# Miniprotein binders against Glycerol-3-phosphate dehydrogenase [NAD(P)+] (gpsA), part 16

Target 1, 321 residues: Glycerol-3-phosphate dehydrogenase [NAD(P)+] (gpsA), of Methanothermobacter thermautotrophicus (o26468)
Amino acid sequence: MMVTVIGAGSFGTAIAQVLSWNAEMVRLMARRSEVVENINRTRENSAYHPGVKLRDNIEATLMDGSVLEESEYVFMAVPSGNLRSIVRSMNSSLEDKKIVSCIKGIEHPGLKTMSSVIREETGSRTVFSISGPNFADELIRGMTSGITVGASTRYAREIAGLLKSPRIILDHSENVEGVEFCGILKNVYAVAMGILDGQITGENHRHSLLTLCFREMNLILNEMGYGELHDRFCGFGDFLLTSTTDKSRNRTLGLMLGKKMRLSEDSTITIESLRSIRAIRELTEGLELPVLEMVYQTMQEPENVNLYIREFQERISRPEF

## First folded at step 6 (miniprotein)

Design BL3 (from BL1 with K19L Y22E R69A Y98E)
Fold by ESMFold2-Fast, scan of step 6:
Structure BL3 (fold): chain B 321 residues (1-321), chain A 105 residues (1-105)
Amino acid sequence: as target 1 above (321 residues)
Amino acid sequence: SEKEKIVEEFEKRMREAWLLLEEAAKTGNREQAEELIEEAWEIAREARDYAKELGDPELERKAWRMEYAIAYTHFLIAEKFGDKEQAEKSYEIMWEAEEQIRKLT
């Protein structure tokens, strides 16, 4: 089988390496000629994964719809904000392709998951998702990672075959969009944990709040009809990874906000985080979400974080029984 | 008491570095932002050396977290101005700081 990965960034390169163990050939599409040249000449994508040799059956190309004809599966690994433009720029119909989204994001306005955007732009009816605790730098080095495959059973088995490794642990859900939505929620709650870590010390306190963050995430998942995902790798696993590690950009954003720093409104990380929070608030209108509300208020006025944390603590201190 | 004064000075220097990062993040001027970042780096390196000399892993972790925050702020500034080379350098520093924090846990 031939597979294509669209996007030769950090995660795209890592997933191409994983796929290369099971696919006959992997085409890795990059936006920049320098990346293509580097990969094909040196067997490294040194800008993202210096020192990691890519397998010989990975071939880099520029983004070109004409080479998609030979691929049965296409993995989308581009920034969420660029997805529509990239798909449109390829000038190729992907209607008959099986497309797997590796992207964690939501379109705002429109409130659409990446799989929905892919369906609209490509016309494909076979669009799937993968998500889980799988940092690209660890994944490419063959370190144990968990991945949830969001697909109907037949296609989930095919995708599992492509991802198969002693170091990759798979679970499954038929809720394609739910798997993606978990990735959006975990990023917001990672910001929340960063804010709280910026203000509050103590392991009992920290893990009590982490529990509350996960409970609120579960409330949202249940409201959206995705409750079954709470104990999947895309749910609990990815939530834990992103909320507890300094490798998480979202947690670090939260930490800075917790220290009363107002980051530039023009930064890409701030724009993406705020877009996700606004989208979730619109989708969950009518729910009491004290953690999400604290995050939203803190992002608008980080200088008042102490007030927002106090209001949050007063809210969560009321017993549930 | 002598150690308590050293911890007090460390915390004071950390607060100074955080204020510099706040200003760097707020300014729309790249040259000014980079000057503030460099000043924050001087404070963080001094603090890390101090914590290491004291043999206090918690203070050393705090100093590495500050280096992480400085690198992250520099990353955001580099991204804003399209400086791919600086963004990559800053990301590498963030990763190194995270590894050091893990070693101290």
Scores: ipSAE 0.000, ipTM 0.303, lowest interface PAE 10.9, mean pLDDT 83

Design BM1 (from B0 with K11R E15W K18Y Q62R E65R E69Y K72L L88E K95E V98W K102Y)
Fold by ESMFold2-Fast, scan of step 6:
Parts: sequence; structure tokens; C-alpha cells
Structure BM1 (fold): chain B 321 residues (1-321), chain A 105 residues (1-105)
Amino acid sequence: as target 1 above (321 residues)
Amino acid sequence: SEKEKIVEEFRKRMWEAYKLLEEAAKTGNREQAEELIEEAWEIAREARDYAKELGDPELERRAWRMEYYIALTHFEIAEKFGDKEQAEKSLEIMEEAWEQIYKLT
């Protein structure tokens, strides 16, 4: 089987390495010719993974629909903000392909998951998702990772075959959009844990807050019809990873906000985080979500973070029985 | 091996920087805190150099995370003593370290 990965960033490179163990050939598409040349010449994508040798059956190319001809599966690993334009530029080549989204993001306005954007632009009926506790750095180095495959059973088996290794643990859901949505939700709660980091006084406190965050995440999943995902790698697993590790960009963003740090208006992570929070708030209008509200208020006015934390703590200290 | 010795030197510097940072955060004396933070900076930069020599992006991320926490501690001390100029400088360093951590992830 031949597969293509569109996007030669950190995760795209890592997933290409994983896929190369099971595919005959993996084509890794990059925007910049320098990246293509370096990968093909040196067997490294040094900008993202210095010192990691890519397998010989990985070939880098510039983004071009014509190289998709022999690929049955296309894995999409580009920034969420660029997805629609990239898909539009290649849509006739993608219409008949089995497409797997690896992107954790939502389009706003429109409130569309990445798989929804792909379906809308290509008309493809075979669009899937993967998500889980799978940091690119660990994945490319062959460290054990968990991945949820979001696809109907037939296609989930094919995708599992492409990802299969002793170091990849897989679970499954037919809820393609739900798998993606878990990745959006966990980022909000990672920011929350970062903001609250200065208030955490012990392990009992930390795990009580994590419980409340996951409970709220589960409430949102149930409202959206995605409740079955709570115990999947995309749900519980990725939530824990992103909320408890210093490797998490979103948790680090939370730490900055908790210290009243001025955020750059041009910061990509800040723009992505605000877009996700606004989308979630619109999708969950009418729900009482004290954690999400605290994060939203803090992102708008970090100088008032102490007020928002106090209001949050007062709310959660009330008995619920 | 040579590589194992460099990893051990990295670990020693990381531990030393962390201990200086803890001491700086706990002292009630601003002059002592600033001296400890400056020493922590020197040691954290040495750790980053070892991480770069090893070519290990995870260790380099850990070194940048240490620099982030040194800057954060300096910010807290500056805020406590009303030093707005130092607080602003510390926030700039935190932003730079955070961007490097993000790029290496």
C-alpha cells in the first residue's frame, strides 16, 4: 500500500515514520523546497526532529495533488487554520481518497471539525480521524503511544493495519467528529490546569481539580452526543497527558496567563486557543461550565486572573447534593 | 561512554539550577534572591549547551523549561518588591523560552 502524509511538520513527520513500517511507500508533503531537499538528502527533518533518521521508504515532495495518484490513504497533518485552503488547492485529487485527519482544531466561525471541512471541500465520503496521547517527539522515537481511530469498523481495521506496531496501542470509535472534538476539549482543560498551577497545594488538590475538569469535559461530550469517547485514548488518555505534563503548549500558555502575562496578538497558539474556546462556548450555550468560563475570562483579561480564580473556587466549593 | 558523561553533566546542571531556584523563591531577601537567580541562569545555559551537544530535542526542551521557570521566579520576586522594569524583562524571557519549547515539541 502507498500512503501520503500532507504536512511535514513535527506530527506529520512522526506519523510518516510510523506508517513507513506497514506501507510500501510513504510520501511526505512539505510546503518548502528546503525541507524536501533536506529530508531526501539527509534522511532527517532536522527543523523538527534533529538526529532522527527517517526510514528509506519515506519520500518527501512539495505539496502537489498529482503525487496522490497511487496513494489509497492520505493523512492530513497541517495547521488547522490552513486546512481549507490546502484542501481546496488539491480537491479533485482528494475526492476519491480515504482521508485521515490528524489535526486537533475547529473552524470558527462555522464551528466545523477538520473532518467536516474536508468533507465539505472534497465531497469525499471516506473521511476519518485519529487522536490520542501521542506527542510527536515520543512517537517518532518509537516510544509507546495510544491512538483512537475514528472510522467505521471496515476502515478502522485498514487504518489500524497501517499504524500497527508493538509500540502503538489502538482503540476505536465510529464517531469521527467526536474523536477530533476530544482533542479540542482537552486543550482547554490543559490551559485551565496551567492557570490553576499556582493554586495547587498538594496531590489531593491537583487530582480533585483534574477530576472536576474531566467531569466538565464529559458533560460537554455527552451534550454533543460523544459520551462514549470518555474512556478512549482520545478522551481520558489525551486529557491526562496534556493537563499533567510540562511538554504541553496549552498548559504552558495557562501558566503564563496565571502570571498575568501579556499575550502577543500574533501568537498562533493564542489565536488557536481563543478560536477553540469561542467555538465550544457557542456549541454548549446554556450549560454551566465553570472551568471553561474561568479560562475564557482569563484569556480575555489576564490581569484579572485572581478574580476569575476566586469566582471559580467559590463556585466549585458549593455542595452538589 | 562519552554520551553518557554528557547526559550526567546535563542532569547535574539541571538539579543544581533547580535547587538555586527553590532557594531564591524561599528567601525573603531581594539581593540574595537576585544573586541566586543569576547563578541559576548561568547553570541553566550550561545545561542547554550540553543538550545541544547531545542533539536531543527532549533535553533541550527541558533546558528551556528550566529557563522559563527561572524567569517566572524572577517575575514573582520583582512583582513582590514592586520592580516593574524587572517584571517586564522577566515576562519577555518567559515568552521567548515558551516559544522555543513550542518549536521543539
Scores: ipSAE 0.000, ipTM 0.239, lowest interface PAE 14.9, mean pLDDT 84

Design BM2 (from BM1 with L72E E95W W98E)
Fold by ESMFold2-Fast, scan of step 6:
Structure BM2 (fold): chain B 321 residues (1-321), chain A 105 residues (1-105)
Amino acid sequence: as target 1 above (321 residues)
Amino acid sequence: SEKEKIVEEFRKRMWEAYKLLEEAAKTGNREQAEELIEEAWEIAREARDYAKELGDPELERRAWRMEYYIAETHFEIAEKFGDKEQAEKSLEIMWEAEEQIYKLT
């Protein structure tokens, strides 16, 4: 089988390496010719994964729809803000392809997941997603990782075959958009845990609040019709990874907010986090979401974080019985 | 070619810095960890200056990525030993590095 990965960033490179163990050839598409030449010459994508040698059956190319003719599967690993324009530029070449989104994020004006954007632009009915506790730097080094495949059973088996490795653990759901949505939710709760970890110490504290965050995530998943995903790698697993590790930009954002640190209003992570929170609020109107509300208030006025945490603690201290 | 030698030398220096970070993370001794981190910082700063002089956005982005890793490792060590001031400084550096990487993409 021939597969293409569109996007030669950190995750795109890592997933290409994984796919290369099971595919005859992996085409890794980059926007810039310098990146293509460097990867093909040195067998490394040193900008993202220094010291990692890419397998010989990975070929870097510029983003070119004509090269897609040979691939049955296309994995999308570009920044969410670039997805629509990239898909549009290749639309005629993507219509008949089986497309797997590896992208987290929502298109804010329409509140659309990446798989939804792909379906809208290509008309394809074979659009899937993957997500899970799979940091690119660990994945590319062959460290054990969990991945949820979001696809109907027939296609999930094919995708599982492409991802198969002694160190990759797979689970499945038919809720393609739900798998993507888990990635958005976990990022918001990672910010929350960063804020809380920055203000309060203690393992009892940390795990009690992780429990509340996960309960709120489950409430949102149930409201959206994705409740089955709570115990999947894209749900619980990725939630824990992102909320408890210093490798998470979202947790780092939370830590900075908790310490009342100045944030650039133009920063991509701040903009993305605000978009996610606003999208969740619109999609879950009427739900009581104390964790999400605390994050939202803190992002608006980080200088008042101590007040918002106190109000949050008072709110969660009310007995449910 | 000259460019191949430049890229290879840059790659070797990045790998050296990364190895220093792995050692810093594994040592239980704070003084040793901080010395290793400072050595990694020297490599990363030299690499960034070199990349800027060459006008190569990919190499400059790679150097900023290394600064992110160094700051992340330093943050972990600072948290382990209760150094609030260093933890805050490391978070600021991580933030700046991510912003610069985005600007260069």
Scores: ipSAE 0.000, ipTM 0.222, lowest interface PAE 15.9, mean pLDDT 82

Design BM3 (from BM1 with R65A L91E Y102E)
Fold by ESMFold2-Fast, scan of step 6:
Structure BM3 (fold): chain B 321 residues (1-321), chain A 105 residues (1-105)
Amino acid sequence: as target 1 above (321 residues)
Amino acid sequence: SEKEKIVEEFRKRMWEAYKLLEEAAKTGNREQAEELIEEAWEIAREARDYAKELGDPELERRAWAMEYYIALTHFEIAEKFGDKEQAEKSEEIMEEAWEQIEKLT
């Protein structure tokens, strides 16, 4: 089978490497000719994965719809903010292609998941998603990762065949958009754990807060009709990874906000987090979400973080039984 | 001390731009929103040039991130008021800023 990965960034390169073990050829599309030349000449995408040799059946190309003709599956691994324009810039129809979104983002305005944007722009009826605790650096080095495949059973089996490895653990849901939404929610709660880190007195405290964060995430998932995903790799697994690791940029953003740092408001992570929070608040307008409210207030006025943490503590200390 | 003063000035400028964008997003007046966005652009571009002169890739990344956020805010306002030409221009600016951010990461 021939597959194409659109986007030669960190994750795109890593997923291309994974796919190359099972596909006959993987075409990796990059926006810049310099990246194409570097990959094809050196077998390395050194800007993202220095020292990692890409398999010989990976061929880099510029973004060009004509390259898609022989590919049955297309994996989308571009920044969420650029997805719509990239899909529109391609001259070939993707209507007959099976498209898998690897992107953890939401479009605002419109409140559309990446699969929804792809479906709207291409007219494709076969649009899927993957998500889970799957850092690109660990994936490309063959370290074990968990991935949820969001697709109907027939297509989930085909996608599983492409991802199959002793180092990849798979689970499944037919809830394509729900799998994507988990990736958006986890980032908010990672920020929350970062904000609260300075208040944590011990491991009992830390894990009690993690429980409250996941409970609120699960409340949102249930409201959206995605409750079944709570125990999947895209749900619990990715939530834990992003909320507890020093590698998490969202958790680091939270740590900075907890220290009353205003500079955090000008980063790409801040932009993505604010976009996600605005979308979630609009989608869940009727729900009482104390963790999300604390994050939102702190992002608006980090100098008042101690006030917002105190208000949060007061709200969660009231018995709910 | 000198390094701390430079970082503090950068911080103040970024915060100023951010406040302008939050006000632009909240106003129901298109003309006022456009004025606020243009002020934010002036601040962000000055900050980017400043960070580049300093040779600090982290600060330069943050400045480009602000340009992305300004373009995104402008896109959202353009969509709200049905300005398709401005929405397209804002998307182009977002793509350019994102490419620079990736280059610096």
Scores: ipSAE 0.000, ipTM 0.137, lowest interface PAE 19.0, mean pLDDT 82

Design BN1 (from BA5 with R76W K88E L91Y R92E)
Fold by ESMFold2-Fast, scan of step 6:
Structure BN1 (fold): chain B 321 residues (1-321), chain A 105 residues (1-105)
Amino acid sequence: as target 1 above (321 residues)
Amino acid sequence: SEKEKIVLEFFRRMREARKLLEEAAKTGNREQAEELIEEAWEIAREARDYAKELGDPELEREAWYMEYYIAETHFWIAEKFGDKEQAEKSYEIMKEAVEQIKKLT
């Protein structure tokens, strides 16, 4: 099997390495010629994964639909904001491909998951997703990682074969969009934990709030029809990883907001977080979501974070029984 | 290409700074953490000046992200040891780094 990974960033490079153990050839597409040149000459993508030698059956190219001809599977690992334009530029080459989204984002306006955007632009009926506690730097070094495969059973088995490794643990759901949605939700709640960690000290407080965040995430999953995903790697596992580690960019964003810092609206993480929060709020209209509301208010007016946290604490201290 | 060699060398320096910060965060010794943080600062400032001289806004932005991470690491270490004065100083540096990143975004 020949497979292509579109996007040679941190995760795209890591997943290409994983796929190279099971695929005959992996084509890794990058937007920048410096990345292509570095990978093909040195066997490293040193901007993202220094010191990691990529397997010989990985070939880097610039993004070009014309070289997709022989690939059966295409893994999409580009920033969410660039997905539609990239897919659109390659539309005719992607129409009959089996496409796996590795992207954790949602489109706003439109409220579409990344798999939905791919389906709309390509017309492909075979669009899938993967997600889980799988930080790229640990994944590429062969450290044990969990991944949920979002696909119908037939295709889930094929994808599992491509991802198979002694150090990759797989679980499964047929809810393709649900698997992606878990990745979006965990990022929002990581921002929430960052904000709260900035204001609250003590392990009891921290883990009580983490529990409330996961409960609210479950409420949203149930409302969207994705409740069965709560105990999957894409659900609890990825939520816990992203909300508790210093390696999380979203948790760090939350910490900055908790200190009343305004970030540029043009920064990638701020744009992605705002898009996700706005989309989730529209999808969950009518639900009482105190954590999400606190995050939303804080992102709009970080200078008033102390007020928003006090209002949040008053709300959550009311007995639920 | 020559440009690729320059970019690769820049990122090697950034990785060196990141490793220093990881060690600073892991050590229970404040004096050692301060020394590692200062070493990371030297790398980040040199990298920023180098990127600016090359006229590469992307590399300059990456160097400012590194200064942000150094200040953030120092902030949490100061908080851990109850040094409110240092935490405030580190927070001001974080704010300045964000403003510079905004100009280069």
Scores: ipSAE 0.006, ipTM 0.191, lowest interface PAE 16.4, mean pLDDT 81

Design BN2 (from BA5 with L8E E72W R76E K88Y R92E)
Fold by ESMFold2-Fast, scan of step 6:
Structure BN2 (fold): chain B 321 residues (1-321), chain A 105 residues (1-105)
Amino acid sequence: as target 1 above (321 residues)
Amino acid sequence: SEKEKIVEEFFRRMREARKLLEEAAKTGNREQAEELIEEAWEIAREARDYAKELGDPELEREAWYMEYYIAWTHFEIAEKFGDKEQAYKSLEIMKEAVEQIKKLT
């Protein structure tokens, strides 16, 4: 079986390496010719994974729909903001493909998850998702990682076969969009924990706030009909990983906001985070979400973070009984 | 098959509606934008009928995502031109679309 990964960034390269153990050939599509040349000549994608040798059955190419004819599965690992234009450039080449989204994004406006964007642009009915605590640098080195496969049982088994390794632990849900939505929510709550960690110290405090963040995440999952995913790798596992480690870009964004730093409006992580928060607020109108509200206010006016944290603390200190 | 043809038509219609809305957002001319939005509404409602015929909640949700996007586009245009009555109507449609999307999950 030949498999294509579209997007040769950090995660795309890592998932290509994983897939290469089970596929005959993996095509790894990159936007930049220098990345293609680096991979094909040196067996490394040095910009993202210096010192990691890629397996010989991984071939890098520029983004080219004609190469897709030979692939049964296509894994999408591009930035969420670029997905629609990239899929459009591939045109009819993706219509008959089994497509797996590895992207944790939501459109605003439009409220669509990435699998929904793919379905709309390609017309494919076989669109799936994967998500979980699977940092690219650990995944590429074969360190134990958990992944939730969002697919009907038949296709989940095929995808599991492609991902199979002694160090990959899999769980499953038929709710393709729910698996993606968990990844969107965990990024928002990672920003929240960064903000709070920047202002407040203490293990009791930190874990109490983590509990409130996860509780609020569960409230949103239940509202959206995704409640059963809370204890999957895409739910609890990825939430914990992203909220508690210095390796998380979202948590680092939160730390900077907590220090009253106004970040560039042009940064990809700021654009993605704000897009996610706005979409979630529209989907959850009418719910009392003190953590989400604190994050939203702080992103708009980080200079007032102390005020927003005080208001947050006042709201959460009211007894629930 | 019959079902495959209906699914292809559904997604073709969704892409057509989105292109109309992208053009409406770019035009700067209110009358042209309103005409494009009206055309997108006709497409979205026909697509929802296809989805209901198939009995596929995923496709019906896709149609509601499109109705949300149409209403959002109309809201932005209404706000730009100071049409508060239309802005209010658009917000109500967006709220209804969100509720339908959640029900179909």
Scores: ipSAE 0.403, ipTM 0.786, lowest interface PAE 3.9, mean pLDDT 87

Design BN3 (from BA5 with L8E F11E R15E R76Y L91W T105W)
Fold by ESMFold2-Fast, scan of step 6:
Structure BN3 (fold): chain B 321 residues (1-321), chain A 105 residues (1-105)
Amino acid sequence: as target 1 above (321 residues)
Amino acid sequence: SEKEKIVEEFERRMEEARKLLEEAAKTGNREQAEELIEEAWEIAREARDYAKELGDPELEREAWYMEYYIAETHFYIAEKFGDKEQAKKSWRIMKEAVEQIKKLW
């Protein structure tokens, strides 16, 4: 089977390497000719994964819908903000394809998941998702990773065959959009944990607050009809990974906010985080979400973080019984 | 007092660095932005060394906040121009600044 990965960034390159063990050939599409030339000549995508040799059955090409003819599966690994324009530029070549979204994001106007955007633009009836605690740098080096496959059982088995490895642990849900939504929520709560870790924190304090963050995440998942995902790799696993490691950019963003640092309004990480928070607030207007509100207020006015944390602490310290 | 004069000079230098960062963000020219960022770095590091020599943790913390803002601005510019290598470097500097500020908290 021939498989195409659209997007030769950090994750796209890593998933291509994983897929190359089970696919006959993997086509890795990049926007920049320099990346294509680097991969095809050196067997490395050195800008993202220096020192990692890509398998010989991975071929890099520029983004071009005309070369999709022989691919049965297409994995989308582009930035969420670029998805719609990239899909549109590839003409109708994607309509017949089984498409797997690896993207964690939401389209703010219309509040649509990436799988929804793909379905609208391509007309494909077979659009799926994957997510979990799977940092690209560890995944590409064959370190043990967990992945939730969001697909109907028939297609989940096919996708599992493509991802099969002694070092990849898979679980499953038929909730394609729910799997994606977990990735959006975990990033917001990672920011929250970063803000809270910016205070003087003992281990009891840290794990009590981590518990409250996960409870609020579960409340949102239940409201959206995705409650079953709480104990999946895309739910609990990815939440823990992103909230507790120094490798998490979202947690580091939170730590900076907790220290009263105002973020550049135009930075990619700030734009993505604010977009996600605004979208979640709109989707959950009926719920009381103290953690989410504290994050939102802090991102708007980081100079007042101590006030927002105090208000948050007063609210959560009141007995629930 | 002598201390008031020192704080005023420190604040004047921080304001100079802030103006350089605003210009770097607005210029649209990568070469010019990097030159402005480099000048801001010189100001911030001199200020940090001075605050450390005085033994004033509050001023030293303010200088580290400025180093963070410089790195954040550079990260933004690197992202905008597709420089993944510089973006990673700037992110590392931002994280290091936060760690230093935490020690002085």
Scores: ipSAE 0.000, ipTM 0.120, lowest interface PAE 19.2, mean pLDDT 82

Design BN4 (from BA5 with T105W)
Fold by ESMFold2-Fast, scan of step 6:
Structure BN4 (fold): chain B 321 residues (1-321), chain A 105 residues (1-105)
Amino acid sequence: as target 1 above (321 residues)
Amino acid sequence: SEKEKIVLEFFRRMREARKLLEEAAKTGNREQAEELIEEAWEIAREARDYAKELGDPELEREAWYMEYYIAETHFRIAEKFGDKEQAKKSLRIMKEAVEQIKKLW
């Protein structure tokens, strides 16, 4: 089986390495010729993964729809903001392809998940998702990682075959968009834990608040009809990874906000986080979500974070029973 | 084969509606923007009804995403021109679209 990965950034390179163990050939598409030349000549994508040798059956190419002819599966690993334009540029070549989204995010304007954007632009009915606790730097080095495959059973088995490794643990859901939504939610709650960690140093308080964050995530998943995903790698696993590690950019954003500091206003993570929070608030209107409300208020006015945390604490200290 | 042609036509119509909304957001002319939004509404509602007739919840969900995007675009334009009545109407439509999207997942 021939497989293409579109996007030779950190995650795209890592997933290509994983796929190379099971596919005959993996084609890795990059925007810049320098990246293509570096990969093909040195077997390394040094800008993203210095010191990691890529398998010989990975071939880098420039982004070009004509190169997709032989590939049955296409994995999308580009920034969410660029997805629609990239798919549009290749739409005739993608119509008959089985497409797996590795991208986390909601389109703005609108509420479309990445799989929905792909479906709209290609007309394809074979659009899937993967998500889980799978940092690219650990994944590419063959460290144990968990991945949820979001696909109907037939296609989930094929995708599982492509991802199969002694160090890849897989679980499954037929809820393609639900798997994506878990990835969006865990990023929001990672920001929340960052904010709270910036203010609170006690372990009892940290884990009590982490519990409240996961409970709210579960309330939202249940409201959306995705309650089954709570104990999957895309749910609990990715939530824990992103909320408790110094490697998480979303948690770091939260830490800065909690200390009344601002990340660059033009940073992609700040823009993505705000977009996700606004979309989730829209989708969960009518639910009482004190953690989400605190995050939203703090993102708008980080200088007032102490006020928003105090209001949050007053709300959660009232018995629910 | 016939169903494949229907799906392609559906998404072609969705792209047409999106192009109208992108134009509406760019124009500084309120009347022109509202005309473009109305055209997008006709496309989205026809597509939704068609998806329902076909019995395809995925396509029906895609049509509701488009209705949300139309309403959101109209809301932004209404706010820009200080039309509080239209902004309120658009928010209500967005809320209804979200409820329908959730029902189809």
Scores: ipSAE 0.152, ipTM 0.653, lowest interface PAE 6.3, mean pLDDT 85

Design BN5 (from BA5 with R61W)
Fold by ESMFold2-Fast, scan of step 6:
Order: sequence, then structure tokens, then C-alpha cells
Structure BN5 (fold): chain B 321 residues (1-321), chain A 105 residues (1-105)
Amino acid sequence: as target 1 above (321 residues)
Amino acid sequence: SEKEKIVLEFFRRMREARKLLEEAAKTGNREQAEELIEEAWEIAREARDYAKELGDPELEWEAWYMEYYIAETHFRIAEKFGDKEQAKKSLRIMKEAVEQIKKLT
């Protein structure tokens, strides 16, 4: 089997390395010629994974639909904001491909997951997703990682075969969009934990609030018909990883907001976070989501974070029984 | 090519800075954390100069994000040890980095 990974960033490179153990050949597509040359000449993608030798059956190329002919599976690992334009440039080459989205994002307006965007642009009937607690730097080094495969059982088995490793733990759901949606939710709640960490000190507070964040995430998953995913690697596992680590960009964004820092409204991370929050609010308008509401209010007016935190604390201190 | 060599060195230095920050965050010793953060700053300043010389917006973004990440790590350490002066300084640096990132995004 030949597979292609579109996107030679940190995660794309790591997943290509994993796939290379089971595929006959892995084609890794990059936007920059410097990355292509680095990989093909040195067997390293030093921009993202210095010191990691890529397997000999990985070949890097520039992004080009014409070289997709022999690939049965295509893994998409590009930034969510670039997905539609990249897919459009390769549309005719992707129509008959089995496509696996590794991207965590949602379009707004439109409220479309990445797999939905791919289906819309390519017409492919075989679009899937993977997600889980799988930091690229650990994944590429063969450290134990959990991945949820979002696909019907037949295709999930094929994808599992491509990801098979003693250090990869797999679970499964047929809810392709749900697996992706978990990645969007975890990022929002990572922002929430950042805001709370900026305002509140103490391990009891931290873990009580982390519990409330997960409960609210689970409530949203249930509303969307994805409740089964709460205990999957894409659900709890990835939520916990992203909300508790200093490596999380979203948690760092939250910390800045929690300290009343006025962030650029036009920055990429702020735009992506607001897009996700607005999309979730529209999809769940009937639900009482005090954590999400606090995040939304704080992102709109960080100078008033003390007010929003106190309102949040008063709300959550009301007995549930 | 010479350009490839420069790009590779840039990203290797970024990795070195990240490792220093990981060590700073793990240590329970304030003085050791401060020293590791200072080393990371030297790397970030060199990286910014290289990115500016290359004129590559993506590399400039990475360099400014590194400065932001160093300042954020320093802020957390300052908060942990009650250093209000350093916390204020770190927040100011974080704001500056975000403004520069905005220009490149």
C-alpha cells in the first residue's frame, strides 16, 4: 500500500513516520522546498523533529495533486485555515481517495468540520478522522500514544493496520465528525483552564474546575450525538493532555486573558479560538454552559475577567442536587 | 544549499530553547530556572535576527512565538515565587510579542 501525508509540519511528519512501518511507501507533502530538500537529503525534518531519522520509505515532495495517483490513503495534516484551498487545488486527484483528517478545526460561518469540508470539496465518499493524546514529538519517537479512529468498522480496520505498532493504542468510533469535534472542544476548554490558572491558585481548585470543564464538554458531546466519545482517546485523553500541559498554546492564550492582557483580535490563535467558541455556541444554544460562557465573555472583554470569573464561581457553587 | 543550512540551524536552535524552558518549568529551584530562561532568551534573540535577515514571515512568526513562550514560562515561575516585578515585566514582553505576531499573521 502507498499512502500520502499532506502537510509536513510537526504532526504530519510524525504520522508519516508511524505509517512508514506498515505502508510500502509514504509520500510526505510540504509547502516549502527547504523542508522537502531537508527530508530527502538528511532523512530529518529538522524544522520540527531534530535528531529523528525518518525511515527510508518516506519521500518528501512539494504539494502536488499529480503525484497522488498510486496512493490509496491520504492523511490531511495541514492547518485548518488552509485546508479548503489545498483541497481545491488537488480536488480531481482526491475524489477517489480514502482520506483521513488529522486536523482539529471548524469552519465558521458554516459550522463544518474538516471532514465535511473535504467531502464537500472532493466528492469523496470515504473521508475519516483520527485524534487523541498524541503529541507529535512523542509519537515520532515511538512513545506510547492513544489514537481514536473515526471510520466505519471496515475502514477503521484498514486504518488500524496502517497505524499498527506496539506503542500505538487504538480505539474506535463510527462518528467521524465526533472524533474531530472532540479536538475542537478540548482546545476551548484548554483556554478555560488557562484563564482559571491565571486567576485561581491551588490544586483542589484546579482539579475541581478541570472536572467541571470535562463535564461540560461531555454535555456538549451528548447534545451533538457524540456522547459515546467521552471516554475515548479523542475525548477524555486528549482533553486531559491539552488542559494540563505547559506546551498547550490554547492554555497559554487563556493565561494571557486571565491576566487581563489585551490580545490582538486579528491574531491567528485568537481568531481560531473565537471561531470555535462561536460555532459551539450556535450548535448548543439550548444548553447552560457556564465554562464556555466565561471563556466567551473573557475573550470579548479581558479587562473584565475578574467580573466574569466571580459570576462563573457563583454559578458553579449552586448545588446540583 | 546555504539557505537550507540556515533554516536547519534556526529550527535546531528553537528546539534547544524549548528544552531549556521544559527544564526551567520542571525545576523547583528558582535560581536554576532563571538561568535556563536567560539561555533561552539568548537563543530567541539570535533567532529573531536570523529570521529578519531571511525575510521569511513564517520564521519571524516562530521567533516571536518563542519570545512569547519564554516570557510566559518566566511569568509562571515569577507567579509561583511571588516575584511581582518579574511577572509585570514578563506580561509586557508577552504583549509585545503578540503585537509582532499580529503583524505577521
Scores: ipSAE 0.000, ipTM 0.156, lowest interface PAE 18.2, mean pLDDT 82

